# Designs tried in a protein design chat: VHH binders against Diaminopimelate decarboxylase (lysA). Part 14

Target 1, 379 residues: Diaminopimelate decarboxylase (lysA), of Deinococcus radiodurans (q9rtk2)
Amino acid sequence: MSLSRHALQDAAQRFGTPLYLYDAEELDAALWRVQRAFGDARIFYAMKANPNLNLLRRYAAAGVGFECVSLGELLRAEAAGAGGERMILNGPAKSDAEYAAAARLGATIVVDREEEVVLLPPGSRVLVRVNPAMTVSTHEHLATGTARSKFGLTPEQVPGTLAELRDAGHEVLGLHMHIGSAIEQAEDFTAAFARVTELRAHIGGLSVLNVGGGWSLNADLEGIAYEAHEAARVFGAELWVEPGRYLVASAGWLLTRVVGTKRTGRNFCLVDAGMTEFLRPMLYGASHPLYPMWDALATEVWDVAGPACESGDLIARGVPLPTPQRGHLLLIGEAGAYGASMSSTYLSRPRPAEVLWTGHDWQLLRRRETPQDIWAAEV
Below, E stands for the ipSAE of ESMFold2; O stands for the ipSAE of OpenDDE; V2 stands for 0.75 times the mean of E and O plus 0.25 times the DockQ between their complexes.

## First folded at step 4 (VHH)

Design b4 (from B9 with D31S S54R; framework vhh_5c3l_4; at its last look DockQ between E and O 0.05; V2 from the best seeds 0.00; counts 0 for: pae E 15.6 > 2, grease 26.2 > 24.2, SAP .698 > .668, placed apart)
Fold by ESMFold2, look of step 9:
Structure b4 (fold): chain B 379 residues (1-379), chain A 121 residues (1-121)
Amino acid sequence: as target 1 above (379 residues)
Amino acid sequence: QVQLQESGGGLVQPGGSLRLSCAASGFTFSSYGMSWVRQAPGKGLEVVSDISYRGGSTTYADSVKGRFTISRDNAKNTLYLQMNSLKPEDTAVYYCAKDQWELPYYGYDYRGPGTQVTVSS
């Protein structure tokens, strides 16, 4: 991050807290790492990680496509200027409106279940999602590529589904896979790729192999890219990848202000952000870096708690912090993904503003909601 | 695993110079911003200087502006801090950190063990 403490204090003064902030140079660095590791592979940003239209426009200008899982995400990709060949519609339970939008836009549709063959618009461009039926090397709650996952077809179902799609007149590009959501090492892919490449004998070559994303922030991208390219080579296919969290997480932060403290057997640092602004600690048990912006020695441990009337509204537990005081600023790191995108208006709390550091000043990306915005659609 | 190893500290007289180095491994050094932070005896951590991943953007604490220069060599995975016109108040343990705001950090420790700089006559 090229940001100074002074720039962050200025942001808090100008835009208020809680505040999502992003660093343009860090966004560019993350994209560069993916491009360097994956070479000529086609990159589709999984916008569920952070769908802010201003960020999407930056990716579209860089030639990056989008992986979309809803009508709203397809329309965001269109608004960002992406052409249909740079759009993917994914998801296990697509609506008629989503199929219609994908057809209008010329997006590639990822077939997640056999029944979609009869639901697709005529002449669709398609990939078939394969569940490689393996457990990733991470925690089980993140194992989206296992046999118990609701996503994708079994390898045994693939040849028949491809044949049905071709018989129905669709443009069958190839296969899609997505193993997990915290993949760090190339070896995490070996069994999955072996299982998928066994299909070569049954289905022949493909135009596209899309290996998804789900890379941890410390992933060995070079090793993963090597394995992915080898798998694509087995089919004679172009490699597609779908980074989401990797591209944005480390380029974004949540800036919060200490409301007060209390000591009730444990020390609580109460801040103006919690589960409605940043759900990851509660939902995933995620641990995020914390940066106190005041100069004192850390002599005690604190629980950093949000403003909700919920016992689970904790950003962090047992953290060594310098004694916080009302008005102090606390910065939460690795908040660029699944932060703002998963914010809510629970308790009628307005969503925070979002700002981008350009290298010399802050650019507003999303104004802070007013309370009235929350009920604007109620009639 | 992220590994950072500082070197180049030592005892120096007021007005003297030192150059600190930080050898980095276990991550793609050229893709991350880096920082020098310090902790003087009995004081909290102070971010001394930050440098962007390409080296084109730098920041400095007011207390060191004009005297310290941060730089990096991405080919050698090494971060540097040139410290000139040293003062007794620069006496501290100096740490190399991955990303500009890594210390003190909940849940992650991406700093080295530090190198002692003592400015005394």
Scores: ipSAE 0.000, ipTM 0.251, lowest interface PAE 15.6, mean pLDDT 86
Fold by ESMFold2-Fast, scan of step 4:
Structure b4 (fold): chain B 379 residues (1-379), chain A 121 residues (1-121)
Amino acid sequence: as target 1 above (379 residues)
Amino acid sequence: QVQLQESGGGLVQPGGSLRLSCAASGFTFSSYGMSWVRQAPGKGLEVVSDISYRGGSTTYADSVKGRFTISRDNAKNTLYLQMNSLKPEDTAVYYCAKDQWELPYYGYDYRGPGTQVTVSS
């Protein structure tokens, strides 16, 4: 843990709970690890992990670009000071407004389906997204949700789509790929890179190979970087990468306060944060480290439950904790990614404040909403 | 397994200076935040300063802010506390502490014997 108990107690006193906390030292360290491993590759932060304008401004100042999947994200990147050469518009279902904004900004557009060729603004800068998955599929997979979950074009569609884009007058930079999430090893990329590099015989060289992100916090970055650079070298291309979670997850926490306990067959620690602040445990069955801020031995297991009237509103199940009491502070770790960005105002609960530890003091990044903020747009 | 050995204490006049050192072993020093904790005669424990694992973040108790400076040398597995403008109220046993955020304890792990600082005329 990079944050002191004194700093955390100060944050709770000044800003209240629940509260999102970020550590500038951890943000800088994560970026440095990526820069060190990937060398001259261009880094585009996948802002869906955490789109806070103040975090985006830090990345823009460091020369980091942005991967965006909506009009709002393109506008956040612009507001953060990024030029179009540092913006990528991705996504399977882009709107006319998103295409228009990308063209105005000079952003690189990732073509996810053949239909997009005729929808692109004139002279667009493009990458074609290739799915390196098997091209042959069973009838069962074609009839179910697994077939519809696929992103990008098949390798067989790529040469024709590149030709159509060039014939239409677009600037074709190269290929984009993204193989998944929670990737730990270089070997997880090897088969996908082999499949994509086979295209070299059909499409020739490229200016860019964008291999996406999806790296686990435990990932072997140097091994992954080596394989990615080798794949780019096959095309004579510069390498682009799109880290999201890796850059911000371990640099952020959600600070919550114990509101009470109950023992009704199981031990429940009731806290002031739940699915409306931090959806990941309920949505994905995600497990996050917990850091009690009261000094004691953990002698019992507890379920940590949020305030929502939902049986699934559990932050953690059966975890060892020191005996909690009303008013105790509990920290949820690895919450810098897909925490605040996925928060909601469900049950008319206001979104929490967000603060950054600068090394010596707290900086407010986002004020806490009031209940009235939630219905301010209702007329 | 965690070993912490404090040194550098002694008798000093009000307004004087001392530099405390803590030699750490038995854990990956560069992966943990460290703290200085003190206990004055007849009083409870007070955390006087904290430093992050890389040294880029520091905090100080209001009682010592502007007078004490915490630092670390990760290559030598050593923590330091530079104490200036010492006051009689700073008289205490000073302990080096590993900031423990994992089972079995959540708190400050201060296993060493401490080093006595006495500020007296």
Scores: ipSAE 0.519, ipTM 0.817, lowest interface PAE 2.8, mean pLDDT 89
Fold by OpenDDE, look of step 9:
Structure b4 (fold): chain B 379 residues (1-379), chain A 121 residues (1-121)
Amino acid sequence: as target 1 above (379 residues)
Amino acid sequence: QVQLQESGGGLVQPGGSLRLSCAASGFTFSSYGMSWVRQAPGKGLEVVSDISYRGGSTTYADSVKGRFTISRDNAKNTLYLQMNSLKPEDTAVYYCAKDQWELPYYGYDYRGPGTQVTVSS
């Protein structure tokens, strides 16, 4: 982290809290790691992780494409200067508007189910998403997760669907797959790649193999890249990857201010950020690094609680912190992905501002919403 | 129900060693990456080390690289952290953490209550 305490304090003073912070150096570093590991693979940023237009423009300038899962994301990508082969439309339930936009923009469409064959715009560029549905896997998470996932075709469905797509006049580029975390599911990658490569005998060579993303922050990118490239080689295919969280998670923080404390049944560090700004802890039970921007003689166990009138509005439970006081700043790490993007206007709380540390100064990427922004569309 | 329980912490002199253990239950241990994280007084929570589900991949924070070794025994549902050449700056509460990825979520979904490690003369 290149952010100094002074820089952070300055940000809080200038832009208020809660505040999403991004570090340009960290963004660049993450992208570089992916580029270095995967070589000539095409990178498509899964913008659902963070769709901020300024970040998108940054990626576009770096030659990164975009994986989009909604009309809004397609339009964001377009606004960032992307189109054609730099854009992918994915999703299990695409709308007519999304198909139309994809056609207009020349985006590659990921076919997620057989029914889409007759829904695609004429002459579409397509990938077929494969759910490896590995019946041979002894892993609990794979047996109950992947096989039951709402995403993708079974391997058995793939040959026929590819044939139908070709017969319908579409440009069939290849296959798409997306698996979970690299650290958690490294074997799933290997097994999934093996399952997909078994299709070679049935479907022949491909132009593209898109292996998605899902890499943990500490993933063995080189190892994953090696396996992915080998899989692509089997098909004679170009490798595509879709990192999202990996690119942005570590480069983003949520800066929040201590509003106060209470000592009742538990010690509560009350902050001005909660479930409306950062939903992951409540929704998924996610734990994030916490960086208290203060010192104290005493360290105690605290629950970090947001301002929502929800009992579950806790950012963290049972964490050791130096004794907090009103006004202190708390930095929440790994918030660059699915932080701002999942923020809501619940309780009529405006979404926080977003700023980028350029190495020299803060650049505003998103102004703080006003309450009036929230109900602008109401009649 | 996911359960994680750290043990092995304590007071040690600088240069000493400790071996932390984490007993895991309530999930298929061998299917998940695991991590050690720590929080020192006045500092933020930081990742110390992580290990892939089969132990084929490990990472270390720069501050502990060469001194700490993460390992796991999937048959025993146990995660380990061998800490050598301990320094006062290693003083912290150490947590065992379960990695998780559920779209769109990633990170640690569970961690134990922690074990205190104190390095002092």
Scores: ipSAE 0.000, ipTM 0.214, lowest interface PAE 13.1, mean pLDDT 90
ESMFold2 (binder alone), look of step 9: mean pLDDT 83; pTM 0.844

Design b6 (from B9 with S54K T59F; framework vhh_5c3l_4)
Fold by ESMFold2-Fast, scan of step 4:
Structure b6 (fold): chain B 379 residues (1-379), chain A 121 residues (1-121)
Amino acid sequence: as target 1 above (379 residues)
Amino acid sequence: QVQLQESGGGLVQPGGSLRLSCAASGFTFSDYGMSWVRQAPGKGLEVVSDISYKGGSTFYADSVKGRFTISRDNAKNTLYLQMNSLKPEDTAVYYCAKDQWELPYYGYDYRGPGTQVTVSS
């Protein structure tokens, strides 16, 4: 834990709860680890993990590019100061407006299906997404490189698609791949890289091999980087990578306040955050570290439940905690990715504020919404 | 087995300075945040300063802000507190504490035996 208890208490007092908080030291440390492991590879932050403009500005200032999957994300990258050479437009179902924006910005477009060849603006810079058809040990909803995935072309479709793109006058840079998430070891990439590098015999060299991201926070980054560089070397290509979760998850927390307890067959710790603030446990069955901010021995197990009128609105189930009391602060870890970015205004609950610890004080990155903000666009 | 040993306390005149040190062992010092906590006679524990595991982040209680400086030397497993412009109200036993964020305890259960700081004539 990089943040002190007193800095966290100060944040709760000044900004209220629930509250997303980030640590600049941890953001810098995560980027440094990626830069150290991947060397001269070009890094594109997958902003779907956390698209806060202030975080994007930090990455742009560091020379990091952006992987975008919508018009809104392309515009966020532009607002953060990125040029088109630092932008990638990905996604299986792109709109005409997204193609037009990518062309205007000079972004690299990832072609996900053969039909896109005729939809691309003239002279587009492109990568072709290949599905290596591998199996990874990951949650079904997070697996993107399997035979049943909705993403990418088969290896057999790639040579023909590359030829059609070149014939249409597009600048074909190379290939893109993304095999899944929560990937811990280089071995998880070995079969996928082998399948993709077999294409060398059919398509020749490439300018770029983009191997995506999906790394676990405990990933063997050096081993993964070594295998990725070897795959790029087969094509004579520059290596591109798209870390998202890895860069921001451990640098962010969700600070909650205990609103009460109940004992109805099980022990429930009721907190002021739930599925509308932090969807990951309900949607993915995700487990997150919990940090009680009251000094005591944990003697019982508790279910941590949110305020939504949904039986599945649980942050955690059966976890050891010191006995909670109304007003106690509870911190949810590894919440910097797919937390605030997936939050909603369901039940007309305003979205939380977001703050950054700079090393000496808190900086406001996003003000707390009011209930009136939620219906401001209604006639 | 966490062991923390403070030193550097003593008697000093108002306006004087002291530098406290804490030698740490029994855990990977560079992986944990550290704190200086004090207790005046008949009072509860007050956390005066916190420092992150790499030293890039610090927090100070309003009562000591601008007068005290926390620092660490991860190569020597040592925590420091530079105390300047000392006031009689700074009189207390000062404890070095490990910020514990995992079972079986949370908070500042891992403290040293303390070092006495007395500010008077």
Scores: ipSAE 0.353, ipTM 0.716, lowest interface PAE 3.6, mean pLDDT 88

Design c13 (framework vhh_7ubx_2)
Fold by ESMFold2-Fast, scan of step 4:
Structure c13 (fold): chain B 379 residues (1-379), chain A 120 residues (1-120)
Amino acid sequence: as target 1 above (379 residues)
Amino acid sequence: QVQLVESGGGLVQPGGSLRLSCAASGFTFSTYWMTWVRQAPGKGPEWIATINSGGSTMRDDSTKGRFTISRDNAKNTLYLQMTSLKPEDTALYYCATGYTFKWYDEYDYRGPGTQVTVSS
């Protein structure tokens, strides 16, 4: 059984709009695809994509770990039932509280800069983040005018940093790398893996090679997994991966309601969701599939616009839609990642509820905020 | 008068491939969303995929990895590329105008269909 029109209309009636909805079967299917492709690799969900505690509990129950980039995310992982061996603390600008929490939990800390060696709690479990694309020479950087990445060490800094961490008494597990986002092909990893595996001559074997995530929804997972396993083999290391968007994006949607239309040189479909609910189109120029739940014949193009007083508050531009009418429901696809997690209370607009289709009924994962919830912390 | 004519069906062995075509006339094809639907003997209609005027696709996840919908607006033709065919794919395949998704089945016009039979 799949989601029905009746189930979606029932959700809108029971929980209101705008509304985030997830499909349990799609969540399970995405995880199964990763598990099949990567075999014995250890999976850490990058919870920045969607940190909903109920989703985290599902992953923890499946034996999946968590990649965290804040104190709040470490505490969410703990609340979901994860032990420290299933937690990674990453990030370029960690606080003292984050180091202390990672140490208390026994989390693996990803060292992003040399200065961190003296900031780490005693006996920390660590990976060193390497950026294989970073320029090793100041002369080369100046000659090309290329800005340096804010993430990770150059390959040339790695051997010295590993030695300093061991001398300071830390448990050095290996390396971490993350080469980007929207990665579709194994070839996108090949050059990066080649540069990292050249380090074998200088640093010897590793316990762990963490190759991060950043896979597109259309990625060749088998090809990527093959190349990643070969890179780990060079070091004799266990492979770790950090999928985020891939696990949740296609399993989630944002359900919106048409509030009206406007025709002023362009056709505008005005909806009850915008930048405060779903920032991706405005921030990244992202395009998302749209599924109208009314009249099926589309003869005109429409801009789908949100309620904020911002010219850029657009969900979509120039998309074919059947003529919208106040009260019609519109579904925004691939919204399970970087949607709810990036929502805000700008304009004192409450954050949406989140619900899960179990295959038989809706389960509430997060209640809708009230306006009063927004200023509850103000004294 | 809107006319939709499907072709490309036939008898194929399990694991085989077929490419279905839908020739459209009587309307401005380039502005319409187009859909593929199938109906197996003794079952109701099942949505396969929809493609909008700009080429963006919406697909049933159960067939997404094996079936690809595409269009050629210059030729007023809709396509369905089917791979790794299974006996359970045996059905009459229809081309339709409009948006049909897995949670509803609403369309304005439908062709007579082309029969696909997957048998050894």
Scores: ipSAE 0.000, ipTM 0.205, lowest interface PAE 17.0, mean pLDDT 85

Design c14 (framework vhh_7ubx_2)
Fold by ESMFold2-Fast, scan of step 4:
Structure c14 (fold): chain B 379 residues (1-379), chain A 121 residues (1-121)
Amino acid sequence: as target 1 above (379 residues)
Amino acid sequence: QVQLVESGGGLVQPGGSLRLSCAASGFTFSTYWMTWVRQAPGKGPEWIATINSGGSTMRDDSTKGRFTISRDNAKNTLYLQMTSLKPEDTALYYCATGYTFKWGDSEYDYRGPGTQVTVSS
């Protein structure tokens, strides 16, 4: 971590624990890597990874747009100062309120199913989402693909859907695609781009090709960018990309404090953060780097456990740690994405504060909730 | 309200130098990424360089040995130092917010009217 131990201890003292920490320099560095690899492509931050309004304002000031999947996310983008040309509304199950908000803001709407053609507000700006893995050539492949994917149209449906959208008076910009998560290399896109570029013979040129995101933190961005630009070139299209986790994960941490230890069959390091603050390990079996902030040799393995009365409320299982002591600080890495955004008030536990290291001091991005905040809407 | 005003352009001989300035007002300049862009007659806009809020820079390969982007947050001013100027550097130079010039006219999408640079003997 680029942050000093002194800065981390200062944050714990001033803001309490558990606490989400972000590093401005690392946020900027991740955006620089994307910009360097993708050149003049338009970057839309997938805010589901972390929708903190102050983080969105930083991206807007850097020239980044936003990919949104709800009314609340569209309103966050608006509150951050983004215009409609910087907004994309995605999602397989959009509400009437979401369509209305997208129309008011002038956002680009990603059409995920043919039924949406009649649901769109008049004169909508649209992309059609294509699933390049779907095919009608074999029953087995079609059945398997349909069962596994709730996103997008088949390539065979695309020409007809584009025609219907144009006939209805919508501004058809082009195509959207998103092939998965944890993508590491250009080869992972090869078949998908080949399938999509075959559509050129049937649909002609496009204004936009949006290839989504889903890149791992160790992805070969230059290789991926090269293939993406080649695919866009086939259509004469501008390239759009939707990084989420890649932009924020490594720039954020969750700081927790050891509450105590327990030795009963296994060694438990009990901390003040768990499933209510950081759901990823329990929900996805995710493994995160841990940085003990106390000086000792790791001689035993520990399960790092949260405060919930759930056997599965574990941050980590069987990890070597120096012997924990009540009051010691433990830092959880790669927590900038799908951490705070997935937190809950389960057990009436307040959500943590969020702070940003500016390079010289801490800026408060979100105050810690009080227990009373949790039931404020109860009448 | 919001303004970006470029200055420092003019006529210069090949091999000469110019320092362009972009004075910002009406927004919190220090928090914005800033870009220099040029447009020659009959050509599309060409990106030159970007500087982020922390001062890190990226420059186009065709000009990187000759042009340097910098900022002075205390003066709300962006600079482009141009050396070893060539006739092909003749263009309207303008500053813009963000890593690119591609966004429309929203709260975060500001662009100046430009300053003309003419390199001719």
Scores: ipSAE 0.456, ipTM 0.785, lowest interface PAE 3.0, mean pLDDT 87

Design c15 (from C6 with K102R Y104S; framework vhh_7ubx_2)
Fold by ESMFold2-Fast, scan of step 4:
Structure c15 (fold): chain B 379 residues (1-379), chain A 122 residues (1-122)
Amino acid sequence: as target 1 above (379 residues)
Amino acid sequence: QVQLVESGGGLVQPGGSLRLSCAASGFTFSTYWMTWVRQAPGKGPEWIATINSGGSTMRDDSTKGRFTISRDNAKNTLYLQMTSLKPEDTALYYCATGYTFRWSDTSEYDYRGPGTQVTVSS
């Protein structure tokens, strides 16, 4: 069954607002869709989307590995009980501490630049990240379009880099690639896979082809999986995938409470969550579904605004809502990814609690911070 | 710590049925995804079916009309009901935690049983 209004009201009463909510059935359903489409491919959850230890433990118990981009994320994967084979260290600017931790844990390291060949610990297990020089038009790339150009080696650099890694005594498993975000169709991968599979003539077979993630919530997973498996087959390789947002976004919500309203040329619905809890609308212009938990006809449009003293602290602009009143609950959807993970203590506002609906009750995953928690490290 | 023990295998005639069981101990069985895998003599391991913590199932197309995976969380037991058995179903059947058996290292979440032999022969 779907999450009920009674359960949501119970959560607000027990844990306060703003509050991150997750649904265990929705988490399992998203992973099931990925597993069904990709079959025997190894799934590595890109924990940057949501690194909560309790969510990581659920993925570990389901047979999922972890893609990590920092020392902290490697340590979270270790704390969640993952072995090294279930860990990938990625990232364009790795530290010496991150290399050392990856070696200690036996993690697979994704080599992003030629300089890394001489920085790797002895006998490292590696993938080489290839950028097929693809340009993918996605909304998420509008804010960080240049970031994709800092990732990976060109196809022309790959054969030489593989040879250098082998000469240095590393265990070269294969290639890694990631073409973008908000990808919906198999056709968005076709040219990238064709470009990468052309390398077969120069590098021979591989043990692993890791095609990353970046799938939209509406993605044609079966079509994408078919193309990915065909690309892996060219190399005789096992397929690895790195879903992040796809696994958690639709399984999570941000529950907020209306603080008040204001009518000054525009209608403002003021809520207790904003950029410090949920940065995506302000940072990326992201649009999220809104679910008012009060019954009335939506006869007017409202701007949903947070508590920060920033003109851009808006959750939504010009959206139809029933007339809000102080105390009403508003649910923000698709908030399971890049929500809690990007939250901050700006303005000395404590970070929200996180809870999981098990199907019959709420489980606390993260307690609400106190203001004193924010300055506890100040000496 | 974690232990998985399969049972229910044996010799069966073509067209027969068997119910395999996998008894789990040492972990919170109800929260784990569980998988059945088989390995025939001289062949690599073949995935048969996975069941998630909520009871939803995924099955290999070649066997899904004849095999069903189920679980009883109160008994910490995983089942595989096999019908219309064929000689080519002869294999060692084992259960594993997670949706996949592909992890080659051992960790707190990656465990497989020793298997139970199924032989389909007239």
Scores: ipSAE 0.511, ipTM 0.808, lowest interface PAE 2.5, mean pLDDT 88

